# VH-VL binders against Probable pyruvoyl-dependent arginine decarboxylase (pdaD): the designs that were tried, part 21

Target 1, 139 residues: Probable pyruvoyl-dependent arginine decarboxylase (pdaD), of Prosthecochloris aestuarii (b4s6j7)
Amino acid sequence: SIFPPQCERISVEEGLKSLSPGEITFAVMARNSTNEHGRLIASSIGVALPADESVYGYLSEHHPYGQTEEQSGEYAEDLAATMLATTLGIEFDPNKDWDEREGIYKMSGKIINSFNITQSAEGQNGLWTTVIACAVLLP
Below, E stands for the ipSAE of ESMFold2; O stands for the ipSAE of ESMFold2 at other seeds; V2 stands for 0.75 times the mean of E and O plus 0.25 times the DockQ between their complexes.

## First folded at step 8 (VH-VL; framework fv_rolinsatamab)

Design u5 (from s5 with heavy chain L55F, light chain A50K; at its last look DockQ between E and O 0.52; V2 from the best seeds 0.00; counts 0 for: pae E 6.5 > 2)
Fold by ESMFold2, look of step 8:
Structure u5 (fold): chain C 139 residues (1-139), chain A 122 residues (1-122), chain B 107 residues (1-107)
Amino acid sequence: as target 1 above (139 residues)
Amino acid sequence: EVQLVQSGAEVKKPGSSVKVSCKASGGTFSSYTMHWVRQAPGQGLEWIGRIIPIFGIANYAQKFKDRATLTVDKSTSTAYMELSSLRSEDTAVYYCARDSYWLRSYYGMDVWGQGTLVTVSS
Amino acid sequence: DIQMTQSPSSVSASVGDRVTITCKASQGISKYLAWYQQKPGKSPKLLIYKASTLQSGVPSRFSDSGSGTDFTLTISSLQPEDFATYFCQQLNSYPYTFGGGTKVEIK
């Protein structure tokens, strides 16, 4: 998914103070569930914010089995950043070290920030466990 | 939990090809990278290549570039490795292994298939 | 290609011993090294990634140190289940090469 230019990240508390019922303009949700014992689940939203005010940002969704919270979050974040970078014509070698690849994003000056929102859990037999990550755009 | 189940052992003649399958279960197939590694009898591990299903990109060790082909079928969550122009020195156990990440490989190969013995003899 | 030189090729040790295995890369690989344990007839098992992080379920007696080109796997107090062959693998750039292996044998 894409989102409009000139968005910035705000805290949940700041967002809640500015909300009235029906004011949410756009939401992206990643959801994952299991009832299997020991099954690791996660739900992640990745976000990439462009430096150029005229360019749309990117959101990614990721809901894996068998990934840690860190793995899932980094996956989603990097997917969003890579989609934005590809749109901006930045070339990279996906086989290079993350620090080196992250450096090309930073050196380009075309991506202001990237981050992720992740929830994770481990399932218990006979009990449904659900994890949700959500990003909401406010007017 | 993610599991990788490979096709059974094969006996091949020199000059022929083999195609080994690796079916994934218990995970989101497109969310990780599939590697292929072989081990000749009594020998160490040799990396053949990897494929990134979400982008359809494959990379190979130079030694295998002209003879190996990695593919995926997302609808069946199955990865394939085809090795052509087989020689006796290609006799080995062939493993598929997942890397839980598509961009960075530094998480290692945390799930391995059981291995497929390919024997090349006349 | 980045060559991974692993030493020793074998070590004979007793339960309770401290075992040290080294792995040297022919050029810098930052922290992108993994260690695997393989028992006869079995698939390799990931022990450590990022040259310091233990995989889930791996005992704390396993540790890694190093960065750049020189890395060390240490088993602080060898247990009976640790007799196996150990491989390092660089994950910095393709081809993702393995070391030659170190067989840890019971004395």
Scores: ipSAE 0.021, ipTM 0.657, lowest interface PAE 6.5, mean pLDDT 81
Fold by ESMFold2 at other seeds, look of step 8:
Parts: structure tokens; sequence; C-alpha cells
Structure u5 (fold): chain C 139 residues (1-139), chain A 122 residues (1-122), chain B 107 residues (1-107)
């Protein structure tokens, strides 16, 4: 997914203060669930922000089984940042790991920031467990 | 969770072609990479190639580059491996397998198809 | 291409034995190594990836050590279900080559 130009990250508290009662806005959500004992689940949203205000940013979602919070978050962040890098014509080797490619993207000067929002849990036998990660786009 | 189901066994003549299918279920087809591996009777595993569905890019071992073609049909969540100019030494079980990373292979092939026996004989 | 040399080609062992399998890469592959178990007539099963991380559902008696070019798979106490053929695979760069395999047999 893409999002409009001129977006920046703000805190939930700051975002809530910016909303009027009854206002409708858009959200992107990742969710995952399990009822299996010991099953590791995560939900992640990756975000990549371009330096040029006229360029769209990227959002990704990932909801794996058997990945740690760090693995899931890295996947989502890598996907968002790499799709943005492709759009911006940044050269990279797809066979390099994320740490190396992140450095190349940052050195280009065309990507300001990337980050992820991840929630994780481990399932408990006989009980449904659900994790949700969400990003809300303010007008 | 992803499950991979392959097409059935094939018997082929030398010089012909075979196209093996691998249908994915239980997940987002474009969220991982698909690999093809073969195993001749009584022998080890041999990597043929992989395809990255998001980019539609395939890479091959040099041995197969001129004879193998990997494709995907995203609308049916199906990967295909076509091998042409078949020889008797191409007799093997052909597997599709996925790595759960979307770009390069990081995590190993954690889901495998059941295998498709291709027999090449006169 | 990176050649993966696996040794021994076979090992005979008893239930309860410690079994060690070696995999050597022709050039550095960092920690990008996976181990698979294969039983006759079945698809391979992933055991370990990134040369240290145990796949979900794999018993803790399986472990790996090494980095760079030299890697070992260890089964600390062999169980009846562990008699199988084991393969390593490098995932550093394509072609993603496999080792020749090690058959673990009952003594």
Amino acid sequence: as target 1 above (139 residues)
Amino acid sequence: EVQLVQSGAEVKKPGSSVKVSCKASGGTFSSYTMHWVRQAPGQGLEWIGRIIPIFGIANYAQKFKDRATLTVDKSTSTAYMELSSLRSEDTAVYYCARDSYWLRSYYGMDVWGQGTLVTVSS
Amino acid sequence: DIQMTQSPSSVSASVGDRVTITCKASQGISKYLAWYQQKPGKSPKLLIYKASTLQSGVPSRFSDSGSGTDFTLTISSLQPEDFATYFCQQLNSYPYTFGGGTKVEIK
C-alpha cells in the first residue's frame, strides 16, 4: 500500500487531540489469531517515509506464525522501505540482508525514515488470542 | 499457514518437455519466494531455481538456465516449472518449496510440496 | 557457485547416541545455512535456519553451531524417529546449493 504525500508520524496522544468528535478517518490494520498452545503470532505494519514531500510513502502489513516480534517487524519495515526504494529508483541488491539495504536507502538521501508497529503474543491452549497493529491516517 | 500441492506424476520421452504445477493455499501467494528442487532416485537434493512473485523475477542454477522456466499465476496462486529437452538423467522427484521471506531467501524452505515424479524413458 | 561439502556420508548409531554432522562451504556464507531432515519417500523437513534458529515444533535435541564456512548439526540424544538423511543448504547467494547428505542409520 501507498499513502499520500506530506504525511509524518505522530503519537497516538497527539493524533487523538487532532480529531474532532464524530470525525471519520482511514486506518490500516494487521491482525492475527490462534487458539493453539505455544503458537507464536505477530501483526506488523511497516512504514517508509520519503524525503520529497511530493512523493507517496509506503505501508505494508505482515501477520506471520512462528516469527518473533523483531522478525515480523523487520519483514514489514523492509517491505515498505524496499517498495519505496524501487519507486524512487534507488539501486540495491535484493540478495543483501536488511541491515545492508537499509544503509543504502538512508545514504541515498531519498528516504527519511522507516519504522514498524508490531504486536505479538503466544497462544494459550483452548483460548483464542488475537493481536492487532494499526496505523491511522489523519487528514 | 501455506500448503503446497503439486501435480501428479509424469512419464515423458527424451526430447520432450514437462510442466509441473504447485498450487498454494492458506496464505498470500505473493508474500514469499517459491523454489524448485529436484532429487534423482537415491541421490541428494539439487536446487533448480526460484521466483520472486512480487517482482516476477526468476533466477536459475546455471545447469538449468537454458532449459527451465519458472512462472507464477497469481490469480490461481499457482507456480509452474517447465523443463524442456528432457533426458533420462532428468528422471527425479521435483519439489516446490517456499521461503517465508518476500525477497531473498533468509529462513530456509519451511513448506514443501509433496513432490512430482517425472520419469524420462524411451 | 558455493559448493557445500557434507560429512560423513553415513553414520551408524544407537538410540541415545550423540550424532554430529559437518557441513563445509567453499566460501563464507555468514550464518545463512539451513538443515533439513528427509525420511524415505517424504519431502524434506526444515530443522534449523540461520545456522542457529530451531524451526517451530523441532525437538530441542537438535542444534547447530558454526559460522562462515564450517557448520555442525548435533543430535544430542538420538531417538528412533531421527533415523533419516540430513542435508545442509546455503542461503547466502544463489544458486542455493545443498550438501550431499548424511544418512543416519541404526547400528
Scores: ipSAE 0.170, ipTM 0.732, lowest interface PAE 5.5, mean pLDDT 86
ESMFold2 (binder alone), look of step 8: mean pLDDT 88; pTM 0.925

Design u6 (from s5 with heavy chain N59K A61N; at its last look DockQ between E and O 0.05; V2 from the best seeds 0.00; counts 0 for: pae O 9.5 > 2, SAP .502 > .496, placed apart)
Fold by ESMFold2, look of step 8:
Structure u6 (fold): chain C 139 residues (1-139), chain A 122 residues (1-122), chain B 107 residues (1-107)
Amino acid sequence: as target 1 above (139 residues)
Amino acid sequence: EVQLVQSGAEVKKPGSSVKVSCKASGGTFSSYTMHWVRQAPGQGLEWIGRIIPILGIAKYNQKFKDRATLTVDKSTSTAYMELSSLRSEDTAVYYCARDSYWLRSYYGMDVWGQGTLVTVSS
Amino acid sequence: DIQMTQSPSSVSASVGDRVTITCKASQGISKYLAWYQQKPGKSPKLLIYAASTLQSGVPSRFSDSGSGTDFTLTISSLQPEDFATYFCQQLNSYPYTFGGGTKVEIK
């Protein structure tokens, strides 16, 4: 997914103060569930913010089984940032690690930041466990 | 869970082509890197190439670059490997396998198809 | 291409034995190495990735050590289900080459 130019990250608390009841806005959600004992689940949203105020940013969704919170978050963040980098014409080596590619994206001066929002859990036999990560786009 | 189901065994004549399918079920198809690996009878494993579905980009072992073509059909969650100009030494079991990372392989190939025997005879 | 030299090519061992398999890369591959187990007539199964991380569901008797060019897979106490062929694979540079395999057989 993309999102409009001039977006900035704000806290949930700040976002809630700027929303009115009944207002309609866009949200991106990642959701994952399990009832299997010991199964790792995660839900992640990745975000990449362009430096140019006229350029759209990128969001990604990832909801894996068997990944740690760190693995899931890195995946989502990497995806969002790399899609933005591709759109911006930033050269990179797809075979390099996220850490190296993140450095290249930042050095370009075209990507301000990237981050992820991740929730994870481990399932219990016979009990449904659900994890959700959301990003809400405010006007 | 993610499962990979491949097309059935094939017998081919030298000089012809084969196209092996690999249908993924479970999970999000575009979130994987899909690899193709072959194993000649009694031999080790040989990496043919991989495709990144979300970018539509394939990378091939140089040994196969002139003869192998990797594609995906996202609407059916199916990956394809086509090998042309077949020779007797291409007789092997061909596997599709995924890495759960979307771009490069970090985690190794954690889900494998059952394999497709391709026999090139005469 | 990075050559992966795996040794020994075969091992005859008994249940309970400690088995060590070595994999050497012709160039540095950092820790981007995976180990697979393959039983006759079956697809390979991932055991270890990133040269140290056990795949989910893999018994703790399997371990790996090394970085750079020299890597070792160890089975601390061989079990009947461990008789198989083992392969290493480097994931550092294209093409993602495999070692030649090590067959672990019953004596």
Scores: ipSAE 0.107, ipTM 0.714, lowest interface PAE 5.2, mean pLDDT 86
Fold by ESMFold2 at other seeds, look of step 8:
Structure u6 (fold): chain C 139 residues (1-139), chain A 122 residues (1-122), chain B 107 residues (1-107)
Amino acid sequence: as target 1 above (139 residues)
Amino acid sequence: EVQLVQSGAEVKKPGSSVKVSCKASGGTFSSYTMHWVRQAPGQGLEWIGRIIPILGIAKYNQKFKDRATLTVDKSTSTAYMELSSLRSEDTAVYYCARDSYWLRSYYGMDVWGQGTLVTVSS
Amino acid sequence: DIQMTQSPSSVSASVGDRVTITCKASQGISKYLAWYQQKPGKSPKLLIYAASTLQSGVPSRFSDSGSGTDFTLTISSLQPEDFATYFCQQLNSYPYTFGGGTKVEIK
């Protein structure tokens, strides 16, 4: 998944103040659910922002079972940033851990920022538990 | 030409700390991963950890995690390794070494400092 | 931690001899192995990385082979300047452990 050029990250609070009732916008969602007691679930969206204003950014979705919030978010962020790095022709070793590859991406000067949006939970008492992570694109 | 120049030899008492510097010249300092490795007299090499200057993030050999601190000063292109609670077995030559991981298939430490002897003696 | 077992601990050899040094990892490390040469009083010098690639300026008499867990450094015709200690290092997983070293000495 890609998103239009010249986007920037804003806070949820800032984003909510920018929306008016009746406005149409786009959201990207990752969803996960479980009814198993004790089951770890997460939903993550990874985001990578290019420095070149003419280039699209990248989004990823990840909805694992059995991962911590941090593991899930890192995986999603890694995926988005790595897809963007590949598109931009940034050379890297795919077998190095994320923090070293993130360093390469930032040293290139071609990826300004990467981050993740993650929600997690653990299933309880056989009830359905659902987690959703969302990114909203503002005009 | 990339060069790493380390601070001079030090003699320390048990229980104290040492901070070894490693000044890099050539290239942009933030384009390197800096590793620290030690070698006790007559012994092999032991990896202490590494730091990525652009992120400020260090990884440590678990053996040293509670005693070693890796830092950088990007303005002076200098990496630092501090080892606390020194013991006699910490007597070693301490090396900084550069890893140029931006080149695919380059996973070796291709530039080494000259080494800093740290002697821990009563 | 991945243990790197290097053999032999020392080799007595003459100029012109073929010298083989073995490095075994306790688990798979793919091709993420480097070889270093260290002379007394000097810092280590990178010879070969990624288990196949000679560092710039390293003589072609140095080569290695292997993948996974078993790796070999070969000096095809030993020269006087090759008397040194050689180390392998895995770079697959933290901590980036070294082998115990192999001292190559004059017979």
Scores: ipSAE 0.006, ipTM 0.623, lowest interface PAE 9.5, mean pLDDT 84
ESMFold2 (binder alone), look of step 8: mean pLDDT 89; pTM 0.927

## First folded at step 10 (VH-VL; framework fv_rolinsatamab)

Design v1 (from u1 with heavy chain S100Y; at its last look DockQ between E and O 0.13; V2 from the best seeds 0.00; counts 0 for: pae E 15.9 > 2, placed apart)
Fold by ESMFold2, look of step 10:
Order: structure tokens, then C-alpha cells, then sequence
Structure v1 (fold): chain C 139 residues (1-139), chain A 122 residues (1-122), chain B 107 residues (1-107)
């Protein structure tokens, strides 16, 4: 998914005040479920924002089994930032770890920020557990 | 088995535009990088640009930046290259070619379309 | 832009000959180089990527060596189907430029 130009993160409370009933907007959702006892699940949205307000940012989604909240969020953030870096022509080695590549992306001056939104849980036997992460884009 | 099938040959006048299509079958279209490359008669290969279908965002060689537009239609697994303000020097065979996985840019272009001859005359 | 210089521009060779083709980049490109074969009237075919990895279905007589700026494609024993034009391409930085090509012809 893309992130429209000139966007910034705002709180849910602030965002709700900016929307009116019947308004059409764009949302990205990641969902994951399990009924297996002890299974780790997560849902993540990764976000990367460009410094140039005239270009698109990127959103990613990730819904793994067996990853911690940190692992899932980092993967999603990495994916979004790497997609943005690729479209901006930032040179990087895709086989390097996230920490090294993140430094390259930030030092380029073309990516302002990256972050993630993650929800995680551990399943219970015979009970469906669902986790959802969502980002809503406001006009 | 992945295949790329391009639209047919075109004959154009200088100053007009051309839009070449490239339909992919097999594989996961959205995970590719789709490249466009041209070859003038008897000449070498020239990279025009690429588009990543999952992102819908393209990059271009500087020479083509102001005249080329790359797009995709994910619902039909089709990539498009439009070149405007055509000149006689744009006469070439135009190829689409895919890179297997967009996140790892070093795989090379392992599947190529059959080529589309665009002739710009007069 | 990274300029890719191939040499020689053409090679006249016989079946069974060893053929080498060089490709030089104007800047370091690590191992991000691909080699393609193109026969007259046909689309290019990927032979090697990452400057050493053979594409599936490519005969073992094709090999590559090099890193950084200097790369070599070798055909250890030329076969009749190998008469074609060969191109290198750097995949390190946009734009993904090609070498000028090397035509391998029957002597």
C-alpha cells in the first residue's frame, strides 16, 4: 500500500475529530487468528514517510505465527521503509540487517521516519483469538 | 511457468505517443519488478525504467523521465509503457522483462516478453 | 549513471573454443551483475546473476568471475547454439545500465 503525500501521524482521538459521518477514507488492516494453545500471533502495519512531501509514503502489513511483537513490528517497518527506499533510488544491500539499512535510509535524508503499529496475543486451546492492527488515512 | 505477452507492432508519426502492453501469466505478478528495455535496430539494449506492481511506483532513466510513463493493472496482471513526443530515434523493439522479487533487486531479468516493434517514421 | 564497458565488441570463434568476454563498470557495483544471451530476432535470455549464479537450465560451460568493477563471462567449450550476442547489466544502482554487447560469431 501507498501513503499519500503530506501525511503525518496523529492520535486516534485527534483523527476522529477530523472525520464526519459518511466521509470516505482509506484504511489498511492486518488481521491474524489462532485457536491453538500457546501459539504466538501478531498483526502489524509498517509505515515509512518520505522527506519530500510530493512523493508517496508506504504502508505494509504482516500477520505472522510464532513471532514476538517486536519481531513482527520490525519486519513490517523494514518492509515499508525498504519499499520507500527502493522507489526513492536509495542504494542499499538488501541482505544487510534492518539496523544497518535503517541507518542508510535515515542518513540519505529522503526518509523522515518509519514506525509500526502492532497487536499480539497468545492463543488458547479451542478458543479463537484474533488480533487486528489498522491505520486509517485522513484527507 | 511465467510468460510475458506484449501487444503488437506499432507504426507512429513523430510527435505522437505509443502505449505498449505486457500481460503476465503464471507466478505472482504483484511481487515482480517489471522492467522496460528497448533495442534500436542493430544496436544494444537500453534500460528505460521499472515499476513495482505491488507499489504501483516507477523509476526511470533520466533520458526518459519526461516522456515515459509506466503503469500496471493488477487485476489483469498487465504492465504498460507509454512513450510520448516520439522521434525517429525512438524506433526500436520494446521489451518488458520481470525481476523475480522486487525486494531483492539483484536477481536479474529472468523472463522477457517477445518484444514490440515501434516504428516512428517521417 | 554507471557506464558498463564490454570488450571485445565481437569475437570470431570455432566450436570447442574457450571464449571470454569482459565487462567493466565505471563505479563499484559489488556483485550485482547479470549476463544475458540474445540470438538474432529473439528476446534476451538470462544466463548468470549476482556475478556467479547460473540461471536454471543454463549449461555449466557458462561461468562468471569478478566483483567490484571488473567481470568476466567465460564459455569453456563453445557449442553451435552459443553463437549470439552477450550483454552485461549492472543491478546495483538506477538506472540499470547495460554494456554495449559482444557478438560471438562462427569463424
Amino acid sequence: as target 1 above (139 residues)
Amino acid sequence: EVQLVQSGAEVKKPGSSVKVSCKASGGTFSSYTMHWVRQAPGQGLEWIGRIIPILGIANYAQKFKDRATLTVDKSTSTAYMELSSLRSEDTAVYYCARDYYWLRSYYGMDVWGQGTLVTVSS
Amino acid sequence: DIQMTQSPSSVSASVGDRVTITCKASQGISKYLAWYQQKPGKSPKLLIYKASTLQSGVPSRFSDSGSGTDFTLTISSLQPEDFATYFCQQLNSYPYTFGGGTKVEIK
Scores: ipSAE 0.000, ipTM 0.507, lowest interface PAE 15.9, mean pLDDT 82
Fold by ESMFold2 at other seeds, look of step 10:
Structure v1 (fold): chain C 139 residues (1-139), chain A 122 residues (1-122), chain B 107 residues (1-107)
Amino acid sequence: as target 1 above (139 residues)
Amino acid sequence: EVQLVQSGAEVKKPGSSVKVSCKASGGTFSSYTMHWVRQAPGQGLEWIGRIIPILGIANYAQKFKDRATLTVDKSTSTAYMELSSLRSEDTAVYYCARDYYWLRSYYGMDVWGQGTLVTVSS
Amino acid sequence: DIQMTQSPSSVSASVGDRVTITCKASQGISKYLAWYQQKPGKSPKLLIYKASTLQSGVPSRFSDSGSGTDFTLTISSLQPEDFATYFCQQLNSYPYTFGGGTKVEIK
């Protein structure tokens, strides 16, 4: 999914203040479920945003089994960055292009910020456990 | 337990093509990156390329870019490496190897197939 | 391409010896370095990744040091099962090149 230009990320708390009950909006959701004892599940939304706000970004969805929250979130971020680079025709090498000190990607001279929204859990036998991660577009 | 099982040995003539399969079991196929590496007799290891199954996007070493094609079939959890315009110097054992799912922090190739000997002789 | 220069190409050693293998990258690779062990007729086995982290089930006699361009694999006390060929690999930039290998042989 494409992250529209000129949109900004806001906190859940800020977003909830601007929503009215019954309002219709658009969302991107990752969901995962299990009823198996000890099964590790996660749901992640990865986001890659160019620093140039006039250019669109990318959202990814990832819902693995057997990954930690951190593993799932990092994978989703890298997936979003890879898709953005591919869609824009930009050469991208994840480890080469990551600047750990600044927490950003530098792809062919362009700066890309990334983050993720992740929920994880471990399943219990005979009980359905569900995790979701969601990004909601506010009008 | 994750296992990679490769197709059997092949004998090929120069100028032909070979397609080696690598079937994965014991994990979610789309969750990891598949690499291909070869080892000529008595030689070291040479990286050919990798593919991200969820995206179908592959990257290749420059020397293979025009001759190698990496593909996946997600429905059968199988990765493929096709090498065309074979030469005698392509005689090698070809391995598939799983990279952990972390693109920024490659954890190395923690699961390897058994290898497929491709002999190019004329 | 990042060239990985591995030395020595071979080592003759006895059980109980300390063995040191060096791997040098032609440019900085941060911590993106893995070490593999390969026995004759077998696939490589991952020993260490991120230039210090032992893979699960690898004995503690294996260790790594270094960052940037210069890395060292150390086997503190050789065991009979450690006679093999060892490879380093950089995972910083495509193509993910390997060192030339170091064969550890019994003296």
Scores: ipSAE 0.065, ipTM 0.684, lowest interface PAE 6.0, mean pLDDT 83
ESMFold2 (binder alone), look of step 10: mean pLDDT 88; pTM 0.922

Design v2 (from u1 with heavy chain G27Y, light chain S56E; at its last look DockQ between E and O 0.33; V2 from the best seeds 0.00; counts 0 for: pae E 10.5 > 2)
Fold by ESMFold2 at other seeds, look of step 10:
Structure v2 (fold): chain C 139 residues (1-139), chain A 122 residues (1-122), chain B 107 residues (1-107)
Amino acid sequence: as target 1 above (139 residues)
Amino acid sequence: EVQLVQSGAEVKKPGSSVKVSCKASGYTFSSYTMHWVRQAPGQGLEWIGRIIPILGIANYAQKFKDRATLTVDKSTSTAYMELSSLRSEDTAVYYCARDSYWLRSYYGMDVWGQGTLVTVSS
Amino acid sequence: DIQMTQSPSSVSASVGDRVTITCKASQGISKYLAWYQQKPGKSPKLLIYKASTLQEGVPSRFSDSGSGTDFTLTISSLQPEDFATYFCQQLNSYPYTFGGGTKVEIK
């Protein structure tokens, strides 16, 4: 998934003020569900933004079972950032941890920021539990 | 439920090839690394290689590099391991196993297939 | 390739015993070690990853310790269901090699 060029991150609150009922917009959604008691679920969207605002960034989605919120978010963020790093020709060692590779990407000067949006929950027996993470793209 | 279901047992002659399938369900197949591991009868575990479906690239242990081919079919959520030029020492149970991280074996192999016995006998 | 030397190759123990299995890497592997349990006729099961973290559903009697090259799996009080073969695996660099295994048998 591609983050359109010249977009910037805004808060949910600001975004909601900019939308009217019935308005059509693009969104990337991660969804996960369970009805198993004690089942840990998460939904994450990772985002990586290039320093050159004319270049596409990347979005990723991740729907794990048995990962913590931090693990799920880190996975999604790493995926988005590494796809962008690969596209930009940034040299990295794939055997390094995310925190080390993130440092390499940022020191390159080609990636401004990376972040994630994650929701997690634990399932209850006989009840359907759903977690959703969403990135909504505004003009 | 996350599950890996492998194809059935194979009996092969020396010099031939085998292709073992591994069908994944219960997760986003293309986003996780798939490993292949074998176990000769009464022996330990031997790592063959891994494939990263979202990137479409594979890496192999040196001893298998010339004979093993790992592929995926993302449309069917299925991974394949092909081993050519079979010889008797290739007799083993072959496992597919998922790493919960997309690029490297960050969290170990948390889901394993049931195994596929490949017997190489003349 | 990083060789993983696992010892002992087998151990005889009784229910309730403390069992210790060691795994030594031929070069540093940081925290990237996993332990697996395998029962006859079954696939391996992940117990511990990153040299400290229990996989979901694994009893707290399983633990590990280690640094760089030397790692230890401990079962604090052996239960009947723990009689199995245990493998370590380094996940630092490919090929992701396994130890030779340790069979835990009933005394």
Scores: ipSAE 0.082, ipTM 0.711, lowest interface PAE 6.0, mean pLDDT 85
Fold by ESMFold2, look of step 10:
Structure v2 (fold): chain C 139 residues (1-139), chain A 122 residues (1-122), chain B 107 residues (1-107)
Amino acid sequence: as target 1 above (139 residues)
Amino acid sequence: EVQLVQSGAEVKKPGSSVKVSCKASGYTFSSYTMHWVRQAPGQGLEWIGRIIPILGIANYAQKFKDRATLTVDKSTSTAYMELSSLRSEDTAVYYCARDSYWLRSYYGMDVWGQGTLVTVSS
Amino acid sequence: DIQMTQSPSSVSASVGDRVTITCKASQGISKYLAWYQQKPGKSPKLLIYKASTLQEGVPSRFSDSGSGTDFTLTISSLQPEDFATYFCQQLNSYPYTFGGGTKVEIK
């Protein structure tokens, strides 16, 4: 998905103050579920923000099996940042490590921030376990 | 499980074109780079190029840049390699192989298609 | 282009032997090297990536050493299923070139 121009990240506490019950708002969601014993699940949303506030950024979703919270979050963040870098014409080698590519994106001056939101869990036999990660866009 | 299934063998005349398909299953197609590699009979492996489905970027070895075209159809999780102006030395087995785009644990080509024999006869 | 020089081109060995295959890059490739095994009529299989990490399910008798330009694949105790051709590949920069291959044959 696309992150609208001139938006900024705010805290959950700050965001909740601006919402009223019954309001309709735009959200990007990642969801994952399992009922298998020992199954590692995660749901991640990655975000990448351009330096030019008039340009849109990117949101990504990722819901893997068998990844740690850190692995899942980095994957989602990498995807969002790389999609934005491609749109902005930043030169990079996609086979290099995220650390190296992130450095290139930041040094370009065109991508000012990237981060992720991740929820994870391990499944239990006979019980459904669900993880959800959301980014909610406020007016 | 994770599979790459390629189209069947082809016999072509010099000067014609071939398009090999590679259907992916068992994983998120857009999360991985797709490479194309060929192997002439009794020879080693030769890298042709790669395509990144989510980014729409393809890169080619210099030898192939004027004749090879890599494309994807994300809706069917299928990658394609088209080679034009075929010559007898293009007779080879053509492989698709996936590689991790963002996963730190896997930089190599961890899943390969079964190969597609293309025979160019005069 | 980075040239990958693989040696020897073939080796004859017996079950239980230690086999060493060398791969030399014409320029530094850091840790971005992979090793593949290929049996006749089959597609290659990944053995080692990042110049030292075994792919899941690959026996511990396979190991790699080296960095920069000089890399070695070692099979510590050759098994019957290890008779195959082995290729190195650099993944540092385009084009992602392969070594010429080393055929491991029964003596």
Scores: ipSAE 0.006, ipTM 0.594, lowest interface PAE 10.5, mean pLDDT 84
ESMFold2 (binder alone), look of step 10: mean pLDDT 89; pTM 0.926

